# VHH binders against Ni-sirohydrochlorin a,c-diamide reductive cyclase complex, component CfbD (cfbD): the designs that were tried, part 1

No score or structure here was measured in a lab: all are predicted.

Target 1, 370 residues: Ni-sirohydrochlorin a,c-diamide reductive cyclase complex, component CfbD (cfbD), of Methanosarcina acetivorans (q8tjz8)
Amino acid sequence: MTQKEISIIHPRPSSIVAALYTLRDLNVDVAILHGPPGCSFKHARLLEEDGIHVVTTGLDENGFVFGGHDRLVEVINKSIELFNPKILGVVGTCASMIIGEEMHDAVLEANPDIPVIEVEVHAGYHNNTRGVLFALESALDAGIIDRKEFERQEYLLIKATEVEKRFGAASKEYLAPSRGDLKYKVAKRLIELLKEGKKGLVIMNAKKETGYMFADITLAVSEVAAALGKKENLVNMANIDPELGLPRVRQHAQYIMRDFIAHGVEIHEIIGGMDEYPIAGEKVSELIKEKYSDYDFAVITGVPHAIPMENLQHMELISITNGPRQVLPLKEMGHEHVLVEIDLHPKTLGVSEIVESEFGATLREVAKEA
Structure headers, positions and changes below count from the first letter of each chain, unless a header shows other numbers; antibody chains are not in Kabat numbers.
F, E and O stand for the ipSAE by ESMFold2-Fast, ESMFold2 and OpenDDE, each averaged over both directions (binder to target, target to binder). V2 = 0.75 x the mean of E and O + 0.25 x the DockQ between their complexes.
[cut] marks letters that were taken out.
The coordinates of atoms that the task and the answers printed are left out; those that the model quotes come from them. Centres of patches stay.

## First folded at step 4 (VHH; from B6 with D99G R100S Y110D)

Design f2
Fold by OpenDDE, look of step 5:
Structure f2 (fold): chain B 370 residues (1-370), chain A 126 residues (1-126)
Amino acid sequence: as target 1 above (370 residues)
Amino acid sequence: EVQLVESGGGVVQPGGSLRLSCAASGFTFSSYGMSWVRQAPGKGPEWVSSISGSGGSTLYADSVKGRFTISRDNSKNTLYLQMNSLRPEDTALYYCAKGSGYSYGKPRYDYGMDVSSQGTLVTVSS
């Protein structure tokens, strides 16, 4: 039965954006968008806040007709001059695709004395993971990553796609955004559970830099539990293995771990890297089955829908995500409480320490009254 | 449909010379960089050389640098590889590819390159 590919009509990140973020994860210093100045503008600006220079060739109607080769050469040279990058990224766009020139010709002509990751991509791919894959393939070719890491990343991409198709934003033709449940109400419930002496799992399954804010929830829950004398009732899990992932991803894990330690919060179980959010649930399920089957509730942050429900069905679930479109799927999966940290992603770009979450703040405040 | 047809392969003695040609069709030839790749028996594909669309820029693998020359005639939609001072280790099936596969200092073979299915065999033997 040829699984009829669902035509998704709500907005999703493009392959161009996916490529840019991958370049960031590879610690590219400068990414050149070969296209008009407005292409992926919002994400480009966000990435600048995260320490990567994003420039464009500024293609216009004339460029569309007469080509963009020379302009790309110029911008390559100018970027090198301005920023002295160690690694340069060049990313195609719909414009470059339409023009039909090979971007590599410009790279050949510019002949930079630094590694260049060329990503010939456009926004017309149905699967945005193509942008990631193209970037990684190019990085492999440039010797920036090895084959082992490439294969690992490829595997994770496949798994991520599966998760999104089954339970995530790609699971339906259209998902309406929701703000989820009221944070105050859920905070009260969590406190009640703790007061009752219930045992809880605090599971952070975060995607890359989003972990900086989701980690605050782990902190907040720990703080509140401690205040109630129930700290021993909690087990913390987090996908913050600092040895796994691309360079920037590993760095995030290191910083978050650092901050947990600084706040006196112990992570009892490491469930994977910060890029392994699609498969971290497998480890969680195993752990629950082996060690934590008698626990009563779980607070799951990041990508809750990636956690298999098989071993969670008996628990009261409090899930926190940054995707408003994840609310309905999570509710359908059986998550009783679903919260959304609004604008979490922009708030975690460019940071190097845990950022206070709304739910964390709310939980702390409610606890003062308890 | 992109079509690439190689010719010019053969058997030569060490130190000999060959000139390969690739006839391209199905795309605007002058708008794309081109490359030569080769595959020796029992080995994976190896990038050999690349040339820009205009022909103004050329790159070579270290193994062939100084011996091979890539060129193109955009008026004829033809890519060339002049191979001089051939060595036994140059024995391979040579393919023409649409696009250029090189990253700074390292040969690049893009999985997505349009490569000819036929190739031309070059055998260097005494």
Scores: ipSAE 0.000, ipTM 0.240, lowest interface PAE 12.7, mean pLDDT 89
Fold by ESMFold2, look of step 7:
Structure f2 (fold): chain B 370 residues (1-370), chain A 126 residues (1-126)
Amino acid sequence: as target 1 above (370 residues)
Amino acid sequence: EVQLVESGGGVVQPGGSLRLSCAASGFTFSSYGMSWVRQAPGKGPEWVSSISGSGGSTLYADSVKGRFTISRDNSKNTLYLQMNSLRPEDTALYYCAKGSGYSYGKPRYDYGMDVSSQGTLVTVSS
């Protein structure tokens, strides 16, 4: 048991970026970046595609010293006038930390009739959980979430960190990206398993909006199995409880379940909410032990490394991740086939329905040849 | 060939209850997800609730969650909507709809907007 933390040298998102995505999950309508106009610009553009107005006070160094307060009051009032938001977020940047309590005083002066989430973040934090926690603490203070939900989110962040240190992107000082196994060959193997009458688990353990693409794999496997007369050999599990999570997270679960129902795909086991990927594997393991120990293979999408291996070791595992650096850790855990959905993030922002995956498309095409 | 016949509507006071039924024929009922859709006067169709073919999964619009319960009896090919704590804004013509089933495309429900599907009118008024 070493005491030294692994020194992670590959790039990771900043706490400011994490705070912005947390504000999206809270369904904030307008996020004001208090600081330089270029701060987090790339992610601000992505969030606007997701329907969130991201604006800036646009301060230079002198603005922070001489007039950051008045500028923030102005931008708050203008944002209300232009967008009529239900919830407003204000995110302090690294440069705005110099002016400390100025943010809160400006919010009090503007005195909006809507909740304001004030997030004081610093880009120098070594992991992005600080930005998430700051946003959630402010949301709790504003009455947007209750203490039970805050404590749940805090717990999930701790568990997510543990999973990534043990089996994920933080498990080594550096993990090289990989494209994984060939999708065509894995699709052929999966169809072979179905034709042989093997019984399979299809487990979606997805993180939030990534589920829009991973759910397509559930659709594709179910569709192919039905065409082969083998639908009854499959059990579908998914972490899409529509009652769990921050508002946007619940909305994702609602839309994905709606689409499953419309496509005639049954989800036999709900294993948690779409933010519960770090712990939903415990439910999966329990279900397999109690009900599915005689199953032959599993198709695992999303965060496969979060599922304990104890009750999976006897199965042939087909695992699909969106993290190219996750391939080696999954192989080392014993996942026989590991596939990567590379362009998942740009394809799932702003989406309200299931998006076709590369593996889903490959599986459907190979099934025509069967 | 597909036929959906709604019934159980009526006039009820705020806070009251109604149970809607949808008799289905012309398809294998248990193989399809089903939905309730409503259309208020002067508004477009609004999705209300969905249920999977087995009945194992249900989903509700935020506006009705906690007040409405969707269910089905696959032995009778019948879909139900139990409506409690009714409000004036629930006033609408209610339709049932059949899911599209397996397909590559985006999900679709058949609303029954033609003359063969009349819906069942729910009026919530003092």
Scores: ipSAE 0.350, ipTM 0.727, lowest interface PAE 3.5, mean pLDDT 84

## First folded at step 9 (VHH; from m2 with D31S S35E Y111W)

Design p6
Fold by ESMFold2, look of step 9:
Structure p6 (fold): chain B 370 residues (1-370), chain A 126 residues (1-126)
Amino acid sequence: as target 1 above (370 residues)
Amino acid sequence: EVQLVESGGGVVQPGGSLRLSCAASGFTFSSYGMEWVRQAPGKGPEWVSSITGSGGTTLYADSVKGRFTISRDNSKNTLYLQMNSLRPEDTALYYCAKGSGYSYGEPRYDWGFDYSSQGTLVTVSS
């Protein structure tokens, strides 16, 4: 029997958008979108809120026919004048690829004194990782990352794709969005488990900046357990190694760990970097088998479907995702309670500290009533 | 009353070393994470380093990593910052800060807006 690839018809981010976020993770200061002014507009505006300048060459139909070389040179020079960037990104959009324009000639003519990452991608929903890989290859060629980090990122992209196909958004032809379980009801159940003296794992397996909100759930569970005299019944695991990842990813881990220290919340097991969510589950599974097999429940945040079920089957699972299409797959895997943090991504851009989650707030409120 | 008293600042040449101390009182010192924050003339506050209540975990801003070492002596209620290989850009007023913690039903201690202590001035100049 052969494994067949399924056709995915629900929305997923484009390769161009993925490339833009990779440029942000590399600490690119200015990204130039080579194409029409409306291309990727929503995410360009979100990235500007995150402190990256996103500009466009603004090609019209004449630019499509006759090429945008001179326009790109002009925008490169203006961007350097206005923003004095340390690293410049140039991203080809659907329009630039249609006219067959090659961006590197414009970059050579502009002759900037700084590294330039050139990304030529088309939007598509099959293998969306091409935008990421092109950005990383260009960063490697420019000396911004070394071969070891490039190979690590390539491996992580492969593993993220595998997780998505087996357990995530690519696991079915279509996945309907869901509201998840009622936060108040799950909060009451969690408090009941703590009051009964049950032992719990609190596992954050977050993807990059989403950790700013998922970490609040770790804070909230720890705070409530402490108020009940039960904090010694919890083990906190988190993928927040501040020495792993691209520069911005390491910074997120650093700030989140700083905030855990400030709030007095211990992380007993560091399970990887904030880009290692596709593989951190192997370490979680090994830790449970070796040290925590007698635990009763787990609170799992971020990317819960990346954690193998082998050593979780006996536990009551409370899982929090920001993907409304992830609810059904998680339920089918055996996650009994599934919650969704709505609008998480916009609220975690441009921040440098843990932000309050809906479930964290709900749990704190219910704990005061109980 | 929570009190934090910084000391050990001074004038030093580039490449030199200083050790800052922060004497703490009015709270159970070992129960709280602590950090160092600095404010250069004309600039906003910058986080420098953090340490857990037990001292088991330390964390540093990239600007000081490899040059500064945070430590604590819980028997003396004292926090330290060993600063080596000092540079002119390290010139600042240095404050220690108590982690806010969160106790059920208690307000969060917000040390990030209260630098009421004098701090200790470090000047790195040739």
Scores: ipSAE 0.418, ipTM 0.783, lowest interface PAE 2.8, mean pLDDT 83
Fold by OpenDDE, look of step 10:
Structure p6 (fold): chain B 370 residues (1-370), chain A 126 residues (1-126)
Amino acid sequence: as target 1 above (370 residues)
Amino acid sequence: EVQLVESGGGVVQPGGSLRLSCAASGFTFSSYGMEWVRQAPGKGPEWVSSITGSGGTTLYADSVKGRFTISRDNSKNTLYLQMNSLRPEDTALYYCAKGSGYSYGEPRYDWGFDYSSQGTLVTVSS
């Protein structure tokens, strides 16, 4: 079912930012924002911590009137000189859009001997995924990805949009942010379930690098279960197929899986890649129906709202998200316990190993008293 | 005390093959994931491959995927790394490491490197 388009009045990530993150996923070395120095500043800084250089043409009022072509050529050349990139990204902004010059002309003039991903984008798109699509299209044109991967990504993008419109941040005109339920109380409840001998599914359905912290919850639950002699009561699922996704996405899955192995945590079911969070729920539902219909509760991390409720209705659900605005939708879906890992996203950029979560830490501490 | 002893290193030409072994003692070998790491001259440690305690799941760095094979014999408490199609860039000191396992109340967010081992040197040169 296609969700009706609504006017959303709470802030959401821009298509410019989406494009930048896509470039990161493609392992672009340098991304040039063709716009004012402050455009996407916070995200740009975060991305720099994740191995991509982000520079700006620094367009000002004069540039708005007289053009930014020469400046872009200059910054392209300077970027090549400074960073010697293997792949260069050039991302448009609202400013460049208004100016109306073709960024491609500047790229042609600069004539770099490396692939360039040109993303003509602005922040005025209603659908944030436009930035992703434009970046992928350009990458395809540049020969950085093949048609098969492009089509796969496109499909996932569509599915992601559907999930967000139906159950996510795009599902209502306004969603108030919430801290969710108290981590301490939920930790106690989880421990009670384990002590009672209840069977649980621990489902990680994480989006890209956010998996580094959500994975800690998987670890913590296993650790506590083991301490209680209830390890066999748990089944771990995770969308960490290392063979699926763009280069950086595959790397995240690889590193997380590595760490699970190192910590003795077995993932019983691989439910997809870290870019397949929109559709991983299909696999989960199938698995529950086939193997796990008698389980009592589920701990779901990452994108819980992408998991269909059809086969979860009889379970007590503990869901952990990084989006404060996702609390209400999850509650409405029937998730009894909803937790929020605040600032999870910035804490997982640039990391290569599992990062401790607040809930994981809380769970471990509460268990000591149990 | 946990002990890991690597062997099987040597000098080989590009395209050659080596098989590394790691003898483990001091812990229940089958209960822990194991991994190979390597350190090239002037570079930091690099993860190479991991294997679960049961051996049911293996994982490889992209740089060695398709060329290296990690395996284990739990009856012998031994970890193996079959290295084929060796390249000069594979030159490094190779270490085996024990997984951290469960760390209740004391989370370990490291790669589980064991620096107490001497490693085994692999040199790939023409």
Scores: ipSAE 0.653, ipTM 0.875, lowest interface PAE 0.7, mean pLDDT 92

## First folded at step 11 (VHH)

Design r2
Fold by ESMFold2, look of step 11:
Structure r2 (fold): chain B 370 residues (1-370), chain A 123 residues (1-123)
Amino acid sequence: as target 1 above (370 residues)
Amino acid sequence: EVQLVESGGGVVQPGGSLRLSCAASGFTFSSYGMEWVRQAPGKGPEWVSSISGSGGTTLYADSVKGRFTISRDNSKNTLYLQMNSLRPEDTALYYCAKGSGYSYGSYPRFDYSSQGTLVTVSS
């Protein structure tokens, strides 16, 4: 009901697209779109930039009538020949709904020596959460994840939805985009806090690959604090547990932690996996209550609205999001300073190392003046 | 002048073990994270393992986890990689790399690396 009204105002990707991104997180090497060549074209191109080969059976209207089965068998065999994949995904489209179980029969006939995730997800579903769930169910059936991980992913999907409805872009019928506060002014304020000897929390609560950019803010704050002789006034928290999540999510955490090690930045509290951003805030809140209640400010990156305000309200909050429509909800929650990293997606496509953020760059430049 | 000199490579049968060493000089060794990287013929560099300056944090690529152990002796300025249960796909040039410290914008993850020592796993 109210989600239906909000969905009309705030469009969502199709269940097929959601399934494709879930296959990426599972480290599927090749995803075959079974249907017309134009289906999900934009997102197929984006996934290829992120290192996933996306191919299509390229069915036209005649392919429906004369059978997509043979084309799917041939594309499976060609994909194996061309890419030597470890895991292959086959995703049904609207066109493949007419064909039905022919998709599975084609996979059986091709008989590849690798695991195949077969996703029977069609664009007729009105909720893209079903696309994620269907892809995960197929991965469970294929033995790629166990039931414990499936149930964990299902839980996290529910919690992510709750966060967006309560505090996110789906919390109001209309939210205008904003660039947030001026980065140089917030950078000056942050340096001022450090010079005054204030104690701060630097909390990265990032969603998956977005961590490559948000981690740069942790680097920059650590660099500036060290240059001022104040690094001991900071506690770094991050949701980078490398043992939690689907394979690509774990890989992001590994690479970001590797980079923190290489740059000499310590993470004092690991608050969860990179898929746990909807719930990691509970651990943050408990840590603050138990160990850090006397801290003066917090720099919060990623999904700051997922962190309960109960133990943050006494702090000066500097929050960095990649959602322009998130600025007003964060301000309403009590975040004093809200910054936006607008170009996050192009900066993090296909990367395997921390990339410079706009705020990180700004903070480093302003610190030279101080 | 920063120098990293590795040793301990060689030929070993599948299932065998080797221990690589990397002697460091020209910098305060304990202040920097270190890593091992390998490169098989015709392939790009592959990160293998990392260790913090203090030695308190270690991290491994999935391909070597459970088989390789990174360690350091800060009193000897030496980094180690113990490689057990070696497989043919571990065949590569292995080199050690010094972490760069703070990023300062576009600076890379490491700023110095060794020439490398060859590990060949063959029947």
Scores: ipSAE 0.684, ipTM 0.897, lowest interface PAE 1.3, mean pLDDT 85
Fold by OpenDDE, look of step 13:
Structure r2 (fold): chain B 370 residues (1-370), chain A 123 residues (1-123)
Amino acid sequence: as target 1 above (370 residues)
Amino acid sequence: EVQLVESGGGVVQPGGSLRLSCAASGFTFSSYGMEWVRQAPGKGPEWVSSISGSGGTTLYADSVKGRFTISRDNSKNTLYLQMNSLRPEDTALYYCAKGSGYSYGSYPRFDYSSQGTLVTVSS
């Protein structure tokens, strides 16, 4: 029975944006959007804060009709002159697709002395992971990544898609956004659990740079537990293996681990890389079964819905996500407390250190009164 | 008052070795993670390496991994950085930094030394 692909009617990130973020993860210095000046503007601006120069060919109505080849050549040359990049990315758009010119021809004409990652992509793909794959394929061809890493990334993308279709934002035709439960109430409950001497798992399963804010929750819980003399009641897990992932992803893991060290937070279990959030849950389940089956509660940050419920059913769950549309699915899965960090993603772009979360801040404040 | 004093810098040829030291005072040294940070001329600060309070966990930037070794002697309140296979790009002022530890809302994550020690790698 061909599982009828659910027609999702709420907006989702485009493949163009996905490609740009992948270029970032590959430490591309300059990304050229071959399209109109407004294409992916918001994300482009955010990426600039993260150290990537994002420029556009600025295609207009005339370009749509007469072509964009010469303009692309010009912008390639100008980008090289202005920024002296080590790696250049060129990303297509809906406009470039419609024009029908080969971006590769422009790259050949410009003939840069540096590697170029060409991504022929548009926003019309049903699956936004296409942008990621196209970027990775091009990077492979350019010798920027090896086959092993490519295959690893491909596998993770497949797993991520599965998680989202089953339990995530792609699991229903429409998911209404929610702010989740009140942070103050949940903070009180967490403190109560600690005071009662309950054993807890603090699990960070974060997606890339989002980990900078989710890490604050790990930090806050440890701080509060320490203040209550209950630090030994907690086990910290995090997907911050600094040896796994593309260059930027590894860097995120390093920086977060660095900050944990600085704050005196011990991570007891490394459950994967920051790109392995789709499969990290399997490791969590295994660990619980083997070592932590008697624990009473879990604080789960990042992608809680990627963790199988089989070994979590007996625990009181406090889950924190950055997706308002993830609230209902998590509740349906059996997560008792579901919180949302609003605008987390924009707040963690371009950062290199832990960023304070609303829930972390709330927890700290409530603890002062406790 | 927290005091951090770096030493051991100097001029070395490419491929050479140096050992930096940081003498710490004014706090319980073993209770805090420590870091090395460097700043090259015309560049911003760069994180080099971190070590936990107990010394059980170490972390390195990719640029120095396999070449540098961070260590500490808690009995002497001293942090070390062994630098091997030095390169011209390692030329920088090196700073020792103290982690903030368990403190509510402790941002930034560490306190820097004020002086640093200069490392110059030149042929």
Scores: ipSAE 0.858, ipTM 0.952, lowest interface PAE 0.5, mean pLDDT 93

